# Ledger of designs, part 391: VH-VL binders against q0atu2

Target 1, 119 residues: q0atu2
Amino acid sequence: MLDKKARIRTSREYRNVFEKGKRLSGRFLIIYYVENALDNNRFGFITNKKIGMAVIRNRIKRQLRAIVREYQGQVKNKHDIVLVARAGIGKSSFEGMEKDYIAIMKKAGLFARNANKID
Key: E = the ipSAE of ESMFold2; O = the ipSAE of OpenDDE; V2 = 0.75 times the mean of E and O plus 0.25 times the DockQ between their complexes.

## First folded at step 18 (VH-VL)

Design vi3 (framework fv_recibokibart; at its last fold request DockQ between E and O 0.90; V2 from the best seeds 0.89)
Fold by OpenDDE, fold request of step 20:
Structure vi3 (fold): chain C 119 residues (1-119), chain A 121 residues (1-121), chain B 108 residues (1-108)
Amino acid sequence: as target 1 above (119 residues)
Amino acid sequence: QVQLVQSGAEVKKPGASVKVSCKASGYTFTDYYMHWAKQAPGQGLEWIGEINPDWGDDNYNQKFQGRVTMTRDTSISTAYMELSRLRSDDTAVYYCARAKYYWTFDAFDIWGQGTLVTVSS
Amino acid sequence: QIVLTQSPGTLSLSPGERATLSCRASQSVSSKYLYWYQQKPGQAPRLWIYDASSRATGIPDRFSGSGSGTDFTLTISRLEPEDFATYYCQQYESSPYTFGQGTKLEIK
């Protein structure tokens, strides 16, 4: 599981990302990201009813956590990042979602230069 | 119609625990943080904590940390607040209230009707 | 934590009069994170003002919110009988999301 301290946990923290952060859209994901003053990155997730019923949403949630966990060590420090699942994500494969995540994060310049497993 | 309906009044002895429920209807339960507030008799409002119903992430006022536990059951759109090791000064009306945290940012725009918890020997 | 101090504690006025309620913060609060609530006896609070100066849905235009930084004000231009209640300010700037102690607006 994603470390507790690596998660956006409060409503105010989410608001800060949406109000101050930059936005980038991928095929299945939209990310909002902003620098923070901490020594760690924090990730948040928005999975609303547009992506599907509870079973689908739960699957997507598990997959998003897995993807973020896999690559979190390669993300530049001191960022709050919120992932918003797009409507079509419910029909995507894990690999497709992962590819989309990597592409968006690269476009945002959020991966460290020495990051591996992202090519 | 959007509403929050809380469980009924409780009478507890010191040292006991109480669990108050808050059922949401008329909106998507997981799209709003659920907050809880305390109001002692004749006193003002005190924020207890919040929970993300979608992910279960919670944040408590340090004053209540160690004694309060917030949970939720998304299948029935219900949030719970449990307060343990009750003391006489825990006697109060407890409210749940929703707050939007993305796209739009309304604060506590909908409140439950409140639950009276009485702690007495 | 941010402490909100409201003044006066009790305000006694008559219908038709102007009411001015103050909310002072111990540190700066962005206007978008300052809220006002109205509460009547035996009822839950109700959102009244958001973003320091925006009226919630259904709130009469005789109510107005203003202020910035550490000083915020709720004004009622001409009091109606239904306006007599307790008003609370709240900050959403940082956790814990504290309330003021309230101003009770009572009929003289």
Scores: ipSAE 0.931, ipTM 0.962, lowest interface PAE 0.5, mean pLDDT 96
Fold by ESMFold2, fold request of step 20:
Structure vi3 (fold): chain C 119 residues (1-119), chain A 121 residues (1-121), chain B 108 residues (1-108)
Amino acid sequence: as target 1 above (119 residues)
Amino acid sequence: QVQLVQSGAEVKKPGASVKVSCKASGYTFTDYYMHWAKQAPGQGLEWIGEINPDWGDDNYNQKFQGRVTMTRDTSISTAYMELSRLRSDDTAVYYCARAKYYWTFDAFDIWGQGTLVTVSS
Amino acid sequence: QIVLTQSPGTLSLSPGERATLSCRASQSVSSKYLYWYQQKPGQAPRLWIYDASSRATGIPDRFSGSGSGTDFTLTISRLEPEDFATYYCQQYESSPYTFGQGTKLEIK
């Protein structure tokens, strides 16, 4: 699971990513990302009300956590990364979200060299 | 209208705990971090901490670390602050306040009415 | 943490006068993360100035904020009776999001 250290925890940190970060859009996700002053990465999530009601939103939250946890060891260090769930993500499958995440993270250049799990 | 309505005044003895609630209405609860501040009688404002209402991530002023716990229940749009091991200098009015953390940007634009907590032996 | 020092602690003036309230930060604060609040006795604080210089909705133009870096000022060009209150600055640059000690603006 994502450690406390690997989470964006403060409102100020979220604001920084949106104000200073680069943006890339996929089918189900948008990422915002910016270099941080740490030696590790931090992940944040925006799963606002427009993606669906509580049951759907909780499923999406669980699945996004799992996807980020699976690939976190392959992400280049020193980045704050916020995943924004797009409207319509509630109709996606886990595999669909996973492929989308991999694609946008690769396009952003955020995966480190020697990535064995990425096709 | 947009409102934050806090629970009523509390009287506690030293060593007890208090849990203050802050119920939001008129806006999407999960779009705003909830913050808490303390104001002792005749004194200024002191920031206590914040909580992400959607994901539950919290962040506390080190002064209160170990004694404060912030939680929320999104189903009733309510945030909570619990302060434990109360001391007489915890006597204060406690406020909740919201701040948007993505897209459009606001300071603490809406505050609760305050909850007086009195700690006396 | 960033310490905000407000001065003076108490400012005694008459209606019609100009008021200047100072807020100094122990470290640089981006203007977009410096806020001012007004508080009257028995009431919650109210957002007054955001982003160091922008008035919140409904705040009269006799209030102006200025400053950058470590030195910020709230100015009231001509005091009205309703302006007598305590004013707090707050930084949102880094956690903990500290407030200044307040300047009590009181009627002479």
Scores: ipSAE 0.851, ipTM 0.922, lowest interface PAE 0.6, mean pLDDT 92
ESMFold2, look of step 18: ipSAE 0.838; ipTM 0.917
ESMFold2 (binder alone), look of step 18: mean pLDDT 93; pTM 0.946
OpenDDE, look of step 18: ipSAE 0.914; ipTM 0.957
ESMFold2, look of step 19: ipSAE 0.841; ipTM 0.920
ESMFold2 (binder alone), look of step 19: mean pLDDT 92; pTM 0.946
OpenDDE, look of step 19: ipSAE 0.919; ipTM 0.959
ESMFold2, fold request of step 20: ipSAE 0.844, 0.837; ipTM 0.919, 0.918
ESMFold2 (binder alone), fold request of step 20: mean pLDDT 92, 92, 92; pTM 0.944, 0.942, 0.944
OpenDDE, fold request of step 20: ipSAE 0.930, 0.930; ipTM 0.962, 0.962

Design vi4 (framework fv_recibokibart; at its last look DockQ between E and O 0.89; V2 from the best seeds 0.87)
Fold by OpenDDE, look of step 18:
Structure vi4 (fold): chain C 119 residues (1-119), chain A 121 residues (1-121), chain B 108 residues (1-108)
Amino acid sequence: as target 1 above (119 residues)
Amino acid sequence: QVQLVQSGAEVKKPGASVKVSCKASGYTFTDYYMHWAKQAPGQGLEWIGEINPDWGDDNYNQKFQGRVTMTRDTSISTAYMELSRLRSDDTAVYYCARAKYYWTFEAFDIWGQGTLVTVSS
Amino acid sequence: QIVLTQSPGTLSLSPGERATLSCRASQSVSSKYLYWYQQKPGQAPRLWIYDASSRATGIPDRFSGSGSGTDFTLTISRLEPEDFATYYCQQYESSPYTFGQGTKLEIK
C-alpha cells in the first residue's frame, strides 16, 4: 500500500482536488489532478458500485494501488491526483488498466514523454 | 430513508475502552466519509475525526490522537469509533455524521441519534 | 486550527422578533466551507445552512445565511416558537473541522 504521506486521506483533500483540479478521461480511468503545496504527490481513489461487486472492486483497488506505486517515481512532484474508476474497468486486464493509466498520465503532462515501465 | 443508527448508551470505568457503532442505511455507505463528534453535557460540539469507509483512511483531531480508533465494516455498512483510556471528561454524547466527499458536498447532512458514554468510578 | 467564535452566547428574544447570530473565524473561510446547524435539547444537530447562504432541505425561508471571509451571519427574519434552539457554525476549510461554541436562542 502507498505510504500515508502519499495518499489523499481526508474528505477536505478530496474536495479540493475535485473543485480545483483538472479532469482527464481515459478508457478505464478518470483522473483529477491539481498542484499541491507539498514536496510529494498524493493519490486518492474513487471506486463506486458501478464498477462491480465487492470482489471486483477489491481487485480493482489492489491493482490501482499497484500501478500507482510502480510508477510513483516517474510522476512529476507536487500534485494531488484522484483516480476515478470507470464502469468498464471491472472487465479490463491489469495490462489494459496500466496502459490506460500511463496514457492518461502522459496526456496530463504528469509523466515524462519517455516514461517507461519500471522493471 | 437515509439514516444512521448508533449503538446504545455505555457506562464505563476510568481506564476502560468504549466502542460505539454507527450503522448506515438508505444510501451507499462508501460514498460518504463518516465523521464523529463529541458533545459533553451542556457543552458544544467537538469534531473527533473522519474515516473513508471505502479505503479505511482516517484523520483524527489531534486532541484525541492516540486514544481514538475509527474503523468500518463495509459488509454491514457500519462505522465504529473506539475510545480508550477513558477518563471522566470523556463523558459525553457521541455522534456519527456523514459527509459527501466527491461530485457534490453536503457537509454533515445526516446524523446519528447519538450515544451517551458515561465514565465514572 | 481555525477557531470559530459565535456571538452572542445567549440570545433572548420573543416570537415575531428578528434574530441575528454571528460567527467569526480566526482566519478566512471560503463561503462554500461554512455551515450552520440547529440543535434542540435531547436531539442530534441538524444541517441548517450550507455554503454559508444556502438553506438545507426543508428549512424555512425566514432563515438566511450571509457573510464571507471571517464574518458570517445567520438571520431569522421573524422568529417562530420552533426556532428557539442552539445554533452552531462549522468550518470545512481545514482539518480539524471545528465548530463554534454555539448561540443559544431562548424565549424571553
Scores: ipSAE 0.914, ipTM 0.957, lowest interface PAE 0.5, mean pLDDT 95
Fold by ESMFold2, look of step 18:
Structure vi4 (fold): chain C 119 residues (1-119), chain A 121 residues (1-121), chain B 108 residues (1-108)
Amino acid sequence: as target 1 above (119 residues)
Amino acid sequence: QVQLVQSGAEVKKPGASVKVSCKASGYTFTDYYMHWAKQAPGQGLEWIGEINPDWGDDNYNQKFQGRVTMTRDTSISTAYMELSRLRSDDTAVYYCARAKYYWTFEAFDIWGQGTLVTVSS
Amino acid sequence: QIVLTQSPGTLSLSPGERATLSCRASQSVSSKYLYWYQQKPGQAPRLWIYDASSRATGIPDRFSGSGSGTDFTLTISRLEPEDFATYYCQQYESSPYTFGQGTKLEIK
């Protein structure tokens, strides 16, 4: 579970990322990201009903939290990042989502240079 | 029709708690943050807090921190606000209101009808 | 916390007159995050103006919003009987998302 400090908690913070942030699309995920004025990163999630039934959506939510938690130490600080689950994510494996996340984050330049692990 | 329907009026004694419900219909519940506001008799509006309906993250006005808890049940499209350790100046009408937080952004475009909470000995 | 101060507190006018309602913020508010609501006695507030100047769906053309920075106004060009109500401004720039104390527009 991500710490409270590392979560986008307010509606205003979400709006800021969508209004001012950059967008990158992967196979299963879209990220929006913007530099913040903090010393840390914050992560937000959009998992709409088009993904599937409640059990599928809950699985995706659980898996996305786990992926973000696993790689959060490699992410450059001072960013607000929103992950948007695409409709087809329900057909993906955990490993597929993980690879997609890593690829998008690398393309965005959000992984720290010379970090211990960047895959 | 897009609606927010709140639970009925409550009469409480000082020190008690109250839990107000706000049931959404006519739209996708998880696309909108739910906000709560207080309006004491003859007074203006005061923002209490907000909750992400999908992920449950909350954010409260510091004035209410420690006494307010916001929750939701997505299976019945219902948001809740619980206020504890009630005192006489908590007597007010409490409103829920929705706000889009991605794609398009109109602020509190739909409000519940309000719930009167009366706190008296 | 951003404090919104509305003036006047009460505005007494007749139908057909022009009304100007002021909202002043204690610090800068982006126009995108300044909103106006109308409230009649016994009713919930209704979104009236969003983004400082955009009318909500179904709001008549006689209502216009303007302003930027710390000074915002709501103007009603020619008052109709149904316009007599209390109007609140709200900022959505930063939490807590505060309201002004209201301007009561009452019939003279």
Scores: ipSAE 0.808, ipTM 0.908, lowest interface PAE 0.8, mean pLDDT 91
ESMFold2 (binder alone), look of step 18: mean pLDDT 92; pTM 0.945

Design vi5 (framework fv_recibokibart; at its last look DockQ between E and O 0.89; V2 from the best seeds 0.84)
Fold by ESMFold2, look of step 18:
Structure vi5 (fold): chain C 119 residues (1-119), chain A 121 residues (1-121), chain B 108 residues (1-108)
Amino acid sequence: as target 1 above (119 residues)
Amino acid sequence: QVQLVQSGAEVKKPGASVKVSCKASGYTFTDYYMHWAKQAPGQGLEWIGEINPDWGDDSYNQKFQGRVTMTRDTSISTAYMELSRLRSDDTAVYYCARAKYYWTFSAFDIWGQGTLVTVSS
Amino acid sequence: QIVLTQSPGTLSLSPGERATLSCRASQSVSSKYLYWYQQKPGQAPRLWIYDASSRATGIPDRFSGSGSGTDFTLTISRLEPEDFATYYCQQYESSPYTFGQGTKLEIK
């Protein structure tokens, strides 16, 4: 469960990440990320309407939260990170999303150590 | 036609609660934070808080913290503001307004028509 | 939080005159995060200027915004009858996204 302190909560905080952050694209996800002035990380999410019907979108949201929470302890502190779900994510498996997340977070240099859970 | 249509005027007793609705049309509801503002009779605007309509993350002006709750129902593109433990100085027009929070400018470019809430003893 | 102080509180002028409305912030606000709204009696506010100096869609070029840091100005070069209203500045630099108290521009 991602608690309130680990969430980007205000519109201004989202704005800051898009204005000042770096962008990396994966197969199912795009991340925007920027260093913050806090002692912790914050995560935000943007779900594309084209992902699918409500049941599919809700599944994707639940799975993205679970993936972020699972790897949260490996992320270098002091970052605001926004995950943008690409339209094709509705056809992905949980494992596919997880693999994509790990790959882009590693490429961004955001993991403090390298612990992979994919084959 | 981009618009925000708010629920009608309310008359309440002190200590009661009120829930104002704001229905969005003509745009993608989840692309814009929904903000709420208060305008007491003859007074200026005061920001109350905001909600991410897709993910439900909310944030409030500390002045209203503990008495205000913002929610939404994405299936009907509607945002809600509930204000509890009403007192006479809560008498005001309450507005909803949208702001884009990624890629484009973030000003409050569309406002609802306002909802008069009257709190009287 | 950032306090915005508008001056004057009321500005009484005639059509054809120049109006200058001031908005001062208690701490620095990036120009990208300073907005102006117009409100007429009985109506909702309308976005007028965004990013300190950019006119919203359909706003006449007699309106210009300027300023940076803590001092911002809305200027109307030649007042028209429809310009008499209350104008609010707002900062979006940090939550809470405060408004100034307003300047009422009224016919002398």
Scores: ipSAE 0.743, ipTM 0.887, lowest interface PAE 1.1, mean pLDDT 91
Fold by OpenDDE, look of step 18:
Structure vi5 (fold): chain C 119 residues (1-119), chain A 121 residues (1-121), chain B 108 residues (1-108)
Amino acid sequence: as target 1 above (119 residues)
Amino acid sequence: QVQLVQSGAEVKKPGASVKVSCKASGYTFTDYYMHWAKQAPGQGLEWIGEINPDWGDDSYNQKFQGRVTMTRDTSISTAYMELSRLRSDDTAVYYCARAKYYWTFSAFDIWGQGTLVTVSS
Amino acid sequence: QIVLTQSPGTLSLSPGERATLSCRASQSVSSKYLYWYQQKPGQAPRLWIYDASSRATGIPDRFSGSGSGTDFTLTISRLEPEDFATYYCQQYESSPYTFGQGTKLEIK
């Protein structure tokens, strides 16, 4: 579970990311990201009904948290990042989702080009 | 139609707890933050806190921190606000209200009908 | 926290007159995060103006919102009997999302 400090928690914080952030689209994810004035990154998530039923959404939420947590240390600091799940994500594998996340984060310049999975 | 329906009036003694419910219908419950506001008799509005119904993340007005707990049950599109260690100045009408947190404005565009909580010895 | 001060506290006018309600913020508030609500006795507040100057659905065009920075105004060009109520401004700029103390518009 992501630490509270690492999460976007308030509606206003989400609004800030959507208002001021940059947008990049992957196959399964869309990310909005903006620099913050903190010393840490914060992550937010949007999972709406278009991605599937409650069971699917809950699974996707767990998987997204796991992915974000896994690569948290490789993300450049001082960013608020919101992950928006796209409709097709419900049929994706975990590996596919992870690959998409890495790709989009690299494209955004939030990962180092040589960023790898930490075992 | 979009609406928020709150639980009925409560009468409590000092030191007790009260839990008010707010049932949402006519829209996707998780697409809006649920907010709560307090209005003492003849007074203005005071923001209590908010909760993300999708993830359960809550944030409270510091004035109420330690005594307020906001929760939700997504299966029945219902938000809850519990206020503990009640005192006389907690007597008020409590409102739930939704606010969009992405794609559109964030005003409280839909309100519950309010729940009167009376605290008296 | 951002403090919103409304003036006047009470405004007594007659139908047909022009009403001007002020909301002053202790610090700058983006127009996107300034809202007005109308409340009548025994009822819940109702969204009236959003984004400082946009009328909510069903709100008559005699209502208008304006302002920026720290000074915002709600104007009613010609008062109708149903307009007499309490109006609150609210900021969503930062938590806690505070309200003004309200302006009670009463019939003279």
Scores: ipSAE 0.901, ipTM 0.953, lowest interface PAE 0.5, mean pLDDT 95
ESMFold2 (binder alone), look of step 18: mean pLDDT 93; pTM 0.948

Design vi6 (framework fv_recibokibart; at its last look DockQ between E and O 0.85; V2 from the best seeds 0.87)
Fold by OpenDDE, look of step 18:
Structure vi6 (fold): chain C 119 residues (1-119), chain A 121 residues (1-121), chain B 108 residues (1-108)
Amino acid sequence: as target 1 above (119 residues)
Amino acid sequence: QVQLVQSGAEVKKPGASVKVSCKASGYTFTDYYMHWAKQAPGQGLEWIGEINPDWGDDNYNQKFQGRVTMTRDTSISTAYMELSRLRSDDTAVYYCARAKYYWTFSAFDIWGQGTLVTVSS
Amino acid sequence: QIVLTQSPGTLSLSPGERATLSCRASQSVSSKYLYWYQQKPGQAPRLWIYEASSRATGIPDRFSGSGSGTDFTLTISRLEPEDFATYYCQQYESSPYTFGQGTKLEIK
């Protein structure tokens, strides 16, 4: 689980990201990201019914948190980032989801170009 | 139809706890933050806190911090607000209300009917 | 926290008259995050105006919202008997999402 400090928790914080943030679409994820005035990054997640049944949604939620947590240290600081799960994510593998996340984050300039998986 | 239906009136003694429920229907429960507000008799509205029904993240008014706990059961689209260590000035009507947190405006567009909580010795 | 001050506390008018309700914020509030609610005795509040100037669904066009920055106004061009109620402004600019203390619009 992500630390509370690393999570977007309030509705207003989500609104801020959607209102002011930039949008990039990947195969399985859409990210909205904006700079914040903090010393840390915060992550939010949108998982609606279009991605699948409750069991699938719960799995996707766990996997997204795991991915975000794993690469948290490689993300440029001072950003609020919301991950929106796309409809096809329910049929994706973890590796596919991870690859998509890395690709989209690099495209956004939130990862260093030489960012690698942390083993 | 979209609606929020709250649990019935409660009578509690000082020091006790109360847990009010708010059942959502007619919309996707997890697409809206659930908020709670307090209205003392003859007084205005006071915001208590909010909860993300999808992830369980909550945010409380500092005034209620330490005494309020908001939870939800997504399987039955129900939000809960528990207030502990009750005192006489907790006597009020408590409302739940939804607010969208993405795509559209964030007004409290749907309200529950309210739950009267009376605290008396 | 942002404090919203409404004025007047009580407004006594007759049907057919014009009503002007004020909501002043202690700091700037974006129009996107200013809302008005109507409440009648024994009922839950009802969304009335959203984003400072947009009428909620089913709200008559005699109601209008305006303002920006720290000063917002709800205007009723010609009062109808059903308009007599308490009106609250609310800000969603920052947590806690505070309400004004309300303006009670009563029949003169």
Scores: ipSAE 0.914, ipTM 0.958, lowest interface PAE 0.5, mean pLDDT 95
Fold by ESMFold2, look of step 18:
Structure vi6 (fold): chain C 119 residues (1-119), chain A 121 residues (1-121), chain B 108 residues (1-108)
Amino acid sequence: as target 1 above (119 residues)
Amino acid sequence: QVQLVQSGAEVKKPGASVKVSCKASGYTFTDYYMHWAKQAPGQGLEWIGEINPDWGDDNYNQKFQGRVTMTRDTSISTAYMELSRLRSDDTAVYYCARAKYYWTFSAFDIWGQGTLVTVSS
Amino acid sequence: QIVLTQSPGTLSLSPGERATLSCRASQSVSSKYLYWYQQKPGQAPRLWIYEASSRATGIPDRFSGSGSGTDFTLTISRLEPEDFATYYCQQYESSPYTFGQGTKLEIK
């Protein structure tokens, strides 16, 4: 789904986001985010076993990638962003996750021009 | 209790490939990046690369780029490193090692016992 | 990439002596991302010092790590026979996560 260049690939990059990034919590997601030295964004994901069994976790992983891909063109460049799935996310609908993502990204100020357009 | 157990020694011809396994036990496999390092006989340690065991994202030392592939099977908590187009200077002990990358960070605090790969004609 | 240069390459000392092992980085490394490992022949490396100055679990307090920026030191205040081994520094500041070439601490 996401281009290789739009992924956080290394353990050190993850550590940087957690060490230096800002944190915002939504209903189903937490984001950590920090400016990077690139001209693009990179996304990372933390989906631990507390979410549920493998079938549920794999569904959540697919849905999170789809949501991020759908809105990635509206995200301000130069950010590393890690999405952490909260334990309750396994009970969320796709739309519930999507709305949570939009709200938390808007609150973080991470959407570019036309940010008011996103509900 | 926490352990990384690697596959046994291998003897290969130049031009062949080798795939080394590293089975984790005693901890949550997906919470730690798996790293691989090379140690040629009588030489120091050289970092080869890393893989995110949950999402599969990898990152290789450019020296090995194009010849190394790191994979994993989360159902059996096992990481793999495959090195292709083997040369005689690939003769070395290959180690796996873990590092926590979120919440609690760690250095390479647990290492596998090493796998000797010998490349000879 | 960040090159770590350890000195001396070999350090020959007797039990009871003080050992000082140096690790110099080609670029600044945060102390949080500088590590030391001990390796004995036929064994895997073992984490010895993490974050430049913190001893790993079970490491005796005669081992002390220090330094910042580009200069880091591992000191053993009073050598015991079990301390004779090769010591590697490693940086985790940026990929590739390089090791120094090692200092072999041997009994003279």
Scores: ipSAE 0.832, ipTM 0.923, lowest interface PAE 0.7, mean pLDDT 92
ESMFold2 (binder alone), look of step 18: mean pLDDT 92; pTM 0.945

